# Miniprotein binders against a7ua95r516to809: the designs that were tried, part 41

Target 1, 294 residues: a7ua95r516to809
Amino acid sequence: ASLSLLSISDLVPDLQFIFFWMSNAIEILYFIQQKSPAYMQTIELMDDKAGSKESLLSATISANEEAMTILEEVIMYTFQQCVYYITKTLYVVLPGLLDCNPFGTEPSSEQCRRAAGVCVCAVCVMPEAVRRVVSVFQTTSDLLQQYQVHSEIQSQMFAYLFFFTNVSLFNQLIDKGPARGWFQRSRVLQIQASVKILLDWAKGAGHNHLAQKFFAKFCSTVTILASPPQQLSQMSWKALCAEHPSLKPVQLHRILTQYQLMAELGPLPIWQPSSEDEAYIYRTVDLLESFENH
Key: E = the ipSAE of ESMFold2; O = the ipSAE of OpenDDE; V2 = 0.75 times the mean of E and O plus 0.25 times the DockQ between their complexes.

## First folded at step 4 (miniprotein)

Design Pw
Fold by ESMFold2-Fast, scan of step 4:
Structure Pw (fold): chain B 294 residues (1-294), chain A 85 residues (1-85)
Amino acid sequence: as target 1 above (294 residues)
Amino acid sequence: DTYEVVIWIKGPEEAIRKLAEEAIRIAEEMGAKVEEVVIEEKDGEFTVYILITGLTKEQAEELARRIEELAKKYGLEVRVLIREI
């Protein structure tokens, strides 16, 4: 590429500024929510000789409501800006995950070779493409920790980042996979190993539940494509739908069709759609995921 | 319980071809099935992916060990993934 693209590290100063404002707005909102009842009670206990107590209470309620509304808007806006910049960076680095080779151009770890001889585990050394994706997630986690952002907001941010990653990877695999040879089972096993590194990172960061929830579609796709013919041949269409409920009929049908072509399977009618689902396998508008269809 | 073995070999075309041929021969001698052999080229460097099925755990580990010995002989980088299916 002739273009110079920004890495996540290049965006850190801008992200720090946005996280700073988001964190401050959250803390001020928390302060108002915690202190407002006590302050209102203080006003209630005032001597009302001038008849001003009711007016002061009304004014205080109005001011607190207005302040909370503004803070909520600031939190929402800064959250959306963080998500925008982080997902824009993810979008640039994610295709590398699908096209990365666990071998890489980097020398194999000496420790890995001493422990087991040949590296029998593809995850022994993290490929550079996977490292780039992990760096985006780790930088996000570091910023959330640095500015002490509340755990609920952290969970919402990673929920969306995992959702975005899942949709992006799924769409790229389905749309570009046939032309790029990504449906070859050996390539799918490489992709599975790379995804495991991301999932292991998420588990270590305390986001295992979110990762399991939001990566379901891409993980189901990779699981099916990586399955031995013996295992898939034992499963009916209905059984596959039950095991992979995140996949729409058109998506499952496309995946199985590609698997059958790549595995050079005979003309066995083993994955024929149910009559109930048959109409939906031709809904091409539902093939790719939208960020609006969560 | 049966195991599959995925082999990645990276290097010059001539050397990877020889190692791949020997790996396939060893697998076939063990009674295993070679499911897939894929060759990819990137910037003049070749990578071969070999998928082998129908192995016991002991056979898969033996195959990995023998492939490591061959890799050292040819001066090639190789990775082996053993998976229970």
Scores: ipSAE 0.006, ipTM 0.418, lowest interface PAE 9.3, mean pLDDT 76

Design Px
Fold by ESMFold2-Fast, scan of step 4:
Structure Px (fold): chain B 294 residues (1-294), chain A 85 residues (1-85)
Amino acid sequence: as target 1 above (294 residues)
Amino acid sequence: DTYEVVIWIKGPEEAIRKLAEEAIRIAEEMGAKVEEVVIEEKDGEFTVYIYITGLTKEQAEELARRIEELAKKYGLEVRVLIREI
């Protein structure tokens, strides 16, 4: 029931139009790709004069290349427009995920006690902020299904959306986290629980592999920050680099420095970079991730 | 086994500090060694982290239950999470 300009529901009519054109262009391109080789071979097998067949082949190749170029441009344009609208909405709602509490006011202590195992988790509710993010992904999934977009394009769409979400959350946590108190362990545990809800949605939607791949950097960051001081202080710089290969040395250093400050572990550095990594950190001023995906 | 007891609490700081002191006492009476206690505050909500050793999983669960019951006596709304580290 959202009449907000920030709601994905407000964009559905525009998205439906764009998905419609994208889906149709993909289907036409697929048809040409599947049928063109057979038609070309049919021309090759004709008993007509060589000059006549060569002319027909040349004309067919030219027409096919022209049609495919136009369709590829339409697909690229419509794909980029979908991404633009969806990521614009995501960018607005994602900060809320970093500042919400999924450990709701009405915890079921009975459920927590019954669920108690080697690793016991509090009962989580889906905060409105998390619901808004999930709604963007669910609406995207629904539109892809409604217009029967091929699975490869669906995978590319969610790969990009997960990439964008990962970069946005990582950059916001690193850039704004200190001022917002997001590096406090209580807040990090809340962030971790919120991200778990999002990742569980992705698993349920059939995108677990993509989510694991594209959320690696943010998940590594949250995992480190959520680590108890006793456990984290026993890990060497080399061990942390090996456990979290998605993090650049400069990013890992910033995360550990902020962790040490928030956990009040004293002024002496606990995690000392290798000489090579220290040189890299010293020369690198670019901490944040780029939104450009290649 | 080392357990992290995480308690999310809304209420006055004085009552929260008292609850934390009583929680430590209960843990020690159950045979736990309290390794560390950390209290964080954000926007009037407090999170208490208690690191304990020497308890079984069932004993850690019982500790969480007793902490919740104690919080109810203090009129505090709390959530408790037990995590093995």
Scores: ipSAE 0.050, ipTM 0.596, lowest interface PAE 6.6, mean pLDDT 79

Design Py
Fold by ESMFold2-Fast, scan of step 4:
Structure Py (fold): chain B 294 residues (1-294), chain A 85 residues (1-85)
Amino acid sequence: as target 1 above (294 residues)
Amino acid sequence: DTYEVVIWIKGPEEAIRKLAEEAIRIAEEMGAKVEEVVIEEKDGEFTVYIFITGLTKEQAEELARRIEELAKKYGLEVRVLIREI
């Protein structure tokens, strides 16, 4: 059996166990944080000799700090394990999102729809590749809700998953480059539509803010590549940077330069940064986005 | 206020070529600019993508309507996307 065929459903039993213990550790930590001040105050109200009262306070503080540290380590460990299993599954399914066509309609089923300010005279269906990615996010959401994990931890989980997805998709697209049509507008438009399905899912799940924040880099990249080259060439470097603040200057310059080099686009104006902009571009050495998000 | 119209035509090579040529002619007659024409072959099937700019919203909608009617006459799969640029 191929390991590349592992689905999110195969991981559910392992994830259920980890989420159960993570949820329990969070509840215990919350209980200690809420009850500790009241308990400490009762000790301070004691009329016992200063030495014994001081000893009891010191012991209570030490015990509470130790318990909280252990619980925080358990929460961090279980959180990291959940992220590990979920991102391992995402890594397998994400490449399919770049190479699928959500405009797979028949002439008899064609209809107009509106999406993100765009009028589409074609019905987009959710491709199997996109459905697999959505399934990973939906299963994660279901498990977080089933085990009643606090909303703050849920937000942190999806922040990381969206961050991972954004970085993975960005790096994969940049690694492919303009070779074999990956930067062609037809392909990019298909990618844009697929990403919109993911963003619509995130909005429906209550994670619109996180999705907007953590998908910004990949969305900017796709927006640039979907734009007519002549339109982009008429913008100043300053204006391009201002519209795409999520992209590092070297990343933006790389994308624009490679996009212009596509033979099928014909003769295109060449962007030339100012001497000040050149210094800024070449100060940045990393072309690919880091998973450490520096 | 200018709009981009993207047309996909899928089918046998000869049929899509004829429809694509007619679609381009209609767009040019309306004063539009044809930015790019891409032909893609996948699993023995051909798809042509036509990128058109220089139209108002009303003109873009009229172009889409005409292309859809043309596709029905040829029995070919056609999709049209209109976006503001």
Scores: ipSAE 0.012, ipTM 0.454, lowest interface PAE 8.5, mean pLDDT 74

Design Pz
Fold by ESMFold2-Fast, scan of step 4:
Structure Pz (fold): chain B 294 residues (1-294), chain A 85 residues (1-85)
Amino acid sequence: as target 1 above (294 residues)
Amino acid sequence: DTYEVVIWIKGPEEAIRKLAEEAIRIAEEMGAKVEEVVIEEKDGEFTVYIIIEGLTKEQAEELARRIEELAKKYGLEVRVLIREI
């Protein structure tokens, strides 16, 4: 089903046009916001001839309000269109990030230097599946820079893209993980390595704060699953809840149950929910995240 | 300035066990903690992951250098990932 993957490069011509219109609308809106107060002050200082001053002020206020409303609608529409096309592409390539092996990836001559069969990397080797995800984010960054979109809009776009990625990866791991073998100890280490590559890209691109905020749930999940058995078995339910506040009780309980099964820690429950959380560990309606969670 | 080292080894079971044992000894001699050893068998092929914590960047690089020499000795495919924690 994932054999025919869409490349972000296939959407670049369409995205360029949408970014062009969005950038122009933002610049015009900003110009009106900056210049309107100075222009109105100039009107206030002029000598009034036959009601000209009051007429001009009224006309200026009306025109500015109308123009700003139209520009805000254009910005909103173009922003939504960009997000739609980018997230549609992400949705296709994201499952590959959970089902690749950075350790077993055949390195290109540019990814990792080899010596006598040993590959030593300051950063993890980037598999093709991870490269496809990073390419979507990099192309988005390039387009935002090419069309000189204001930093606040850039931040909003990456906030949404990271939110979407977090929900998509978390839901896929929780829902399909058991059937795909993703909770096996070796597979979790591979997923952790792939996630680290993605987060390192975000840090390098200047989006570390947004990545930390919007990947919290998926990162908490991977952190727990990648924990050594000796370390994790020493932590209480209360301590885990405190360290991973983004996880709902049902989500944490599901993660720990999968961990217990894969680490072969036996049938006895090591992690017992608090009395306050016990009612919520079976709320299956809260297990998966919504893409519309506000 | 603490680094995690993940040693990934692929090959025949007997050779992997010997390399892994020597890698663990070297790491422990350097004062590092071996957090976990994960063994996977897939399609008749063995892969071992050794997770080591508590090393500085220079110690991690020295460990990687020594692992390279062991890999050459045993003729095994080895990858060493060094990451800041």
Scores: ipSAE 0.319, ipTM 0.735, lowest interface PAE 3.4, mean pLDDT 80

Design Ta
Fold by ESMFold2-Fast, scan of step 4:
Structure Ta (fold): chain B 294 residues (1-294), chain A 83 residues (1-83)
Amino acid sequence: as target 1 above (294 residues)
Amino acid sequence: DPKEVVEELLREAERLLEEARKALEEGDFERAILEALQAIILISRAMLEAEKYGTDPEVREKLLEILIKAAEILLRAEEELKK
């Protein structure tokens, strides 16, 4: 294992080194937690009456507790460093997701194939901007699998990464969307398709429940904006709140206002907030999400 | 000087690792466990200091190597105690 360790460590960038360190710290902590009662009992049952036994037992108890404490600090530190590095990379690639087109060009007849009586036309290739985001998630998954990090830690990491992605995308869409034209129906449908690629990746990776939970706000936003006018006009404010509980009143009001402005097909109703929500639709401090929101 | 602190902790951890290996070889499994735990503590502190304040790549790699070796001694000593 010494030769294998040197080869791997020598060839990896900083992120892979930190994952390896974290994995080792987790395994060592787990071993100490599981085995310390047994070896402490063995020391206590020693026949040595020269006084060495009491000193050894006391020192081992102290060392055992200190080792568990410092290893927990190492795990927390390495987890935070991995998250920091990964989210810094995500921050750079996420804006592209709102500006890409996942719908390909018209296929030529040469690209069409028949399968089970169905004509399969065009290769639907993931847009480069979406591929960059998926690549960050896939690399994270690969590293967690390569170093056999416990499933609970894996879930916590993807929970945070999905939370970060959701907040980043939501804030960019709400804050910059009007100026960038992102609320136009054709652009919203492109965004919806791109988000579906991310959600499909998460499902394939075994993180469907985490993705559904932590992408709820951005998914609700895109779902409302992508709704056909005929369908959306039949929904009341109360019905929209019930279907999209992750949205605050000011957020829902802003989304509906943008939908109204971009509607080019017939008249749309003005959605009236419930009496209890009426004061809250003007709370601009609640419009954008915080990365520190719990 | 953070670099000197890391180097001192590394030197102390290497000494404990060698003592733990010697204890394991001599059949003193209880002492090997204590010394391996102490090495893990020192090397973990050194690694945290090295990451926060920076260190040479060679030192960083050496720290992880010692952590793993100390853990291996801990596992072997515990396994021997079960016999």
Scores: ipSAE 0.706, ipTM 0.930, lowest interface PAE 0.7, mean pLDDT 81
Fold by OpenDDE base, second read of step 4:
Structure Ta (fold): chain B 294 residues (1-294), chain A 83 residues (1-83)
Amino acid sequence: as target 1 above (294 residues)
Amino acid sequence: DPKEVVEELLREAERLLEEARKALEEGDFERAILEALQAIILISRAMLEAEKYGTDPEVREKLLEILIKAAEILLRAEEELKK
C-alpha cells in the first residue's frame, strides 16, 4: 500500500494489540518487582522437604529474573513499535500542515458527520490538514488512556512525537520553504495559525509543557518570519539570538537571509553575526535538525 | 520455521498454565507462581517472535489470552500466600 494512503485509523488494530502488551507487561513487571520479595520469603520459610525447598527457591529466583528481563524487552519493543507506526502516519500528514489555509471553510470530519450530522467540536472546526495531525495525536492519547499506560511512558511517547513533529516541520520549512513560498508573510501567518491550533490541542490534552519545549525551534522560526519588516529590521543579531535561543546561529542566519530576500530588504548590518558566531553560520551540517538526537 | 517456534512456545505455555492452575487449586501457591512466571516468559518470547514475521490475528488473540490467564494465576497465588 502506498505510504500516502496510510491513516492512523488503519493502524488502530495493530496499535491496540501493541498497547495491550505494553500496558500489561508494565503491570506484570511492576507486580513481580513489588511482590517477589514476599513470596521468596515464603518459600524460604517453608519446611525443607528433602531439598525440594532449595530447588523451588532457585527455580523461582531464576524464573523471576528471566520474567523481568523479557518483560522489559517487551516494553521496549512495544514502545518502539508504537512510535514507529505513529511517526509513519505523522510523516504522511505533516506536510499538509505547512500548505494549510486555516482561514478557509472546510467541512466537518467524516466520523462526526456520521454520528451527529453537524458537529461543532474543536476537532470538527479545524482545517482538514490540522485535523489530520491532531487526529494522530488524539488517537494516540485515547489508546494510551484506554489501556491505562503508565503516565511516565505516556509522557515519553508524547515527548518523542512532539520532537519528531518539530524536526519534521522545521526541516521542511527551512529546506523547501523558500521554493514553496512558505516564507511569504501571508503563508507564514497561515502556518502560525495552524501551529497554534495544534498547540492549543496539546494544552487541552495536558501536554502544554512538552509542546512548548519541543516545538520551540519551529515556533521561533515561524515567529521571526511572521514579524513585520519594520519590527524585525530593528532587532540586532544578538537580540534575536537572545530571544530565540533554540535556534543555532546557522539556522538564524539562514532564516534572516531568506527573510531579507523575501521582503526585498537590502543588506542589514544590524543582522550581521557577531565575530564569535561568524564561524558557526557556515556550518551547514547544523542547519537541519537530526532525528537521532533525542 | 518461526511459525513452528511460536506454536511450540504456545503449546508449552498452555501446558505450564494448566499446571499452574492445578497447583493453585491444590493450594500449592509457590508452585503456581513458578509455573505462571514460566508461562509469562514463554508467551512473551512467543509474542516477540511472532511479531517479527507478521502475526495472525488468531495467534495474537491466543497470546493475549494466555498472558492474561497467567497473570491472573500469579495474582491469585500471591494473594493466597498473604493470608
Scores: ipSAE 0.784, ipTM 0.944, lowest interface PAE 0.5, mean pLDDT 90

Design Tb (at its last look DockQ between E and O 0.94; V2 from the best seeds 0.00; counts 0 for: SAP 70.808 > 70)
Fold by ESMFold2-Fast, scan of step 4:
Structure Tb (fold): chain B 294 residues (1-294), chain A 83 residues (1-83)
Amino acid sequence: as target 1 above (294 residues)
Amino acid sequence: DPKEVVEELLREAERLLEEARKALEEGDFERAILKALQAIIYIARAMLEAEKYGTDPEVREKLLEILIKAAEILLRAEEELKK
């Protein structure tokens, strides 16, 4: 099974087809749900002079039920396919966020051509890795708007995409971070700035509430790692758990251990888990997050 | 082989769509609703089967066209019946 590395732009024609089916299936299902009581009643009340009323009503009830069932299957299938292709693209581009520097970029030729000397375009100074991730979210938003997908489904789509992004970034940082140097303070600040660009995009797109909810774990992790030593050393384990409820005790313990190593705070344990949390940490392997959509 | 299943479902959907269109033209709005619903069922099944085996762009276009036409007949028949 040979896979090509595809950009989100390469998938747009297929995604347009899938979004078109999803949008139409949702609208047809909604129409059937809202209108079927009325047209069923009309059929039931019609003149039976042709002697076919009972057969027609029975067939229509059956067809109505089957249509709703199959349309629900189409909606589920198309939603899952959109999520699959979009997250597959995200998975390829997300690691770049952890290695890019958003504090300074050399403009490309195209970026220079757009500069009028009046105001610097924020997009023009965005690292390519961040631009690729934002492009995936923007293309998704554009397709949802183009096909007039209901706001509830749009919210479910971005909830899943933000959930996936959060899990992917968190797992990569925790698992590969030590070997890649990502826990070094300068790198953490770069990661924090890159994440802020994604959160700012989400806010501009009307998804601030979803972003705050689904990015909570990765944001908590980066916030802790970016905290000044004097501030963090004054916080108890209880205070840190209360401030970062999205982190499991084993995750918080790993993050603080890495912070202590990188900040050169010495070998003494500053943040002692409660007896209950300590027992949990030693009993569990729940360090990395699951990609399962619950 | 899987392509044959899609072709059968598509052919049946096209037949039902034509029956729905004819019923609508003849003022038989109750039958137009039934035939439109049946066409939607078959074309949705055809789409799901086609996606399992890979789909030619031409087949994809035809699937969408039939779905939209069937939905349009359903909407028009309901509006007429409502009168």
Scores: ipSAE 0.716, ipTM 0.932, lowest interface PAE 0.5, mean pLDDT 82
Fold by ESMFold2, look of step 5:
Structure Tb (fold): chain B 294 residues (1-294), chain A 83 residues (1-83)
Amino acid sequence: as target 1 above (294 residues)
Amino acid sequence: DPKEVVEELLREAERLLEEARKALEEGDFERAILKALQAIIYIARAMLEAEKYGTDPEVREKLLEILIKAAEILLRAEEELKK
């Protein structure tokens, strides 16, 4: 409940401090790794003045190792703190993607008129729930660029944020979907449209590969649920498993069961699980995903 | 007391930074590198300790100031040494 009051803009000062430290720790660590052989060799080749060269070299070797160790700890800590702050806001905004209607949203006339009608109207078309999620991702991207964070770290950050988003959306859809009516055909189509907007943002931001990789389970679920009955009824259990390898047997079974219920479709022999999978379709411990994986 | 631990780490980082600055000014670039590295170690430890228990903006500003200055001395001393 208290988390519903959080916004990404309230966390920007903390994120600025953390990104500053992360960026500088990375650069200093890289500097030490690249330059220390040369400056330690220079110290080693100094003229010995009252025997002080040996103690200077020994202290510098120790300081290099200690600095690299503590800077790696800083990088890990600051990365964890970034994901902590950002996922706090994602946790409160992500459920809205499952309830919103992107087809019926009218642009804000007031905001579009103030913008003089140029390219800003694309922002006004986006449903508020989707806009809140995109805003978190965009603010994160802007801060990473502002502080010149290394490209590899930026990719790792978005890999985790997309992983978190997938787990959150998938778990809520599977766990709460029946009670919330999210498996109704019209809702699935709305969810599909909202996810497409998010995937389009990720593609435009240069993160398409990461989004494809880390959204696979949720996207597979929505793709199956959105499929026309004529098309889906022609696919066997084995074909569905092959088409959607990200789904565990218990997850695929649950999705097909919900599809049958909402389409008022009787049992289909072609969807009977293989003998190998029959033991796994009732493993309810495997139904929901863990936030601790990957 | 976490606040006293952070203050001790900050005081040591400040002393090491001043020693690094003096070494740089005197042309002792090898010692400036050592002292700047040591200042970085202490300020990084101070940051990690301070952030565990919540940090006010004044302490955060001091942490940033010392890190920047120590890094500048490290970079400058290495640049001078390879000339």
Scores: ipSAE 0.777, ipTM 0.949, lowest interface PAE 0.5, mean pLDDT 84
Fold by OpenDDE base, second read of step 4:
Structure Tb (fold): chain B 294 residues (1-294), chain A 83 residues (1-83)
Amino acid sequence: as target 1 above (294 residues)
Amino acid sequence: DPKEVVEELLREAERLLEEARKALEEGDFERAILKALQAIIYIARAMLEAEKYGTDPEVREKLLEILIKAAEILLRAEEELKK
């Protein structure tokens, strides 16, 4: 199937199987860890019938260790597969978020269209492009809850998904933004509003801290670009660095340079990098974020 | 053949589950736990092997079924040992 046609709903059956295994493997692993000392002790206290006790104990120790090991492998595998499938769907829908006009009237979600009434839920009032992104996260959340996956694993999964989303959106904005007009104030305000909807969802889903942490770079970029020229032109390089610590010098420099071009501002000495940062602003390798740093 | 490997692992898992069930019925709870753990190992191996070569819904369903059975035996045996 064309990657362009892949929806999270199409992956639900596969994800359900994976989540089932992940949850049950965790539960069984935990059970073994918690109960193993007790039944080992029970074996140790058994009457020694011609060495049968020692053989049983040895076999049980071995089986216990091997079971724990293979269950850990299953947990790791299932986690990786979940992330793989979910990020694949995010890859398809995330570009739409940057082109979205959240101030337009768009039709309700297909799920709510099947309901005999006008659904006014938070998801139904979202722009389609935002709704598609939220749907991926919501489906993930619903599956994690349905299968009662341990909260730590849920947090790790959302941390990675937010990381991936931030990297993807940031890189797209920096790389393609100037050419696509995403640095224009009107477009930036649309992006800002769309991201706010996503962040509000994350807050409502209980992931506010993770969202704030992992979206910091993209949010900082959007905040700078959304700033009025009068305000931003009064901020020094040092002040901007301090206010946006998630941005590397090369990233901030690129953002400001593109802002300057878009706003038709003359040279602004106040935005000149410090002597200490001057060497770093030319490190183009550090401009885009890597997916490997998580 | 990867399919044959999965089938062999499943057969062994089912054999071990039957031994576990029998041990449980006989009141040999320690042996039931051992055999259930051994079954889980083969079930998990079968799952990991099956997923390498694509998704067979029948295999998936069977894996889930026998995993649940193994877990139930573990739980019951452990509960009986606490008495």
Scores: ipSAE 0.757, ipTM 0.934, lowest interface PAE 0.5, mean pLDDT 91
ESMFold2 (binder alone), look of step 5: mean pLDDT 83; pTM 0.805
OpenDDE base, look of step 5: ipSAE 0.728; ipTM 0.924

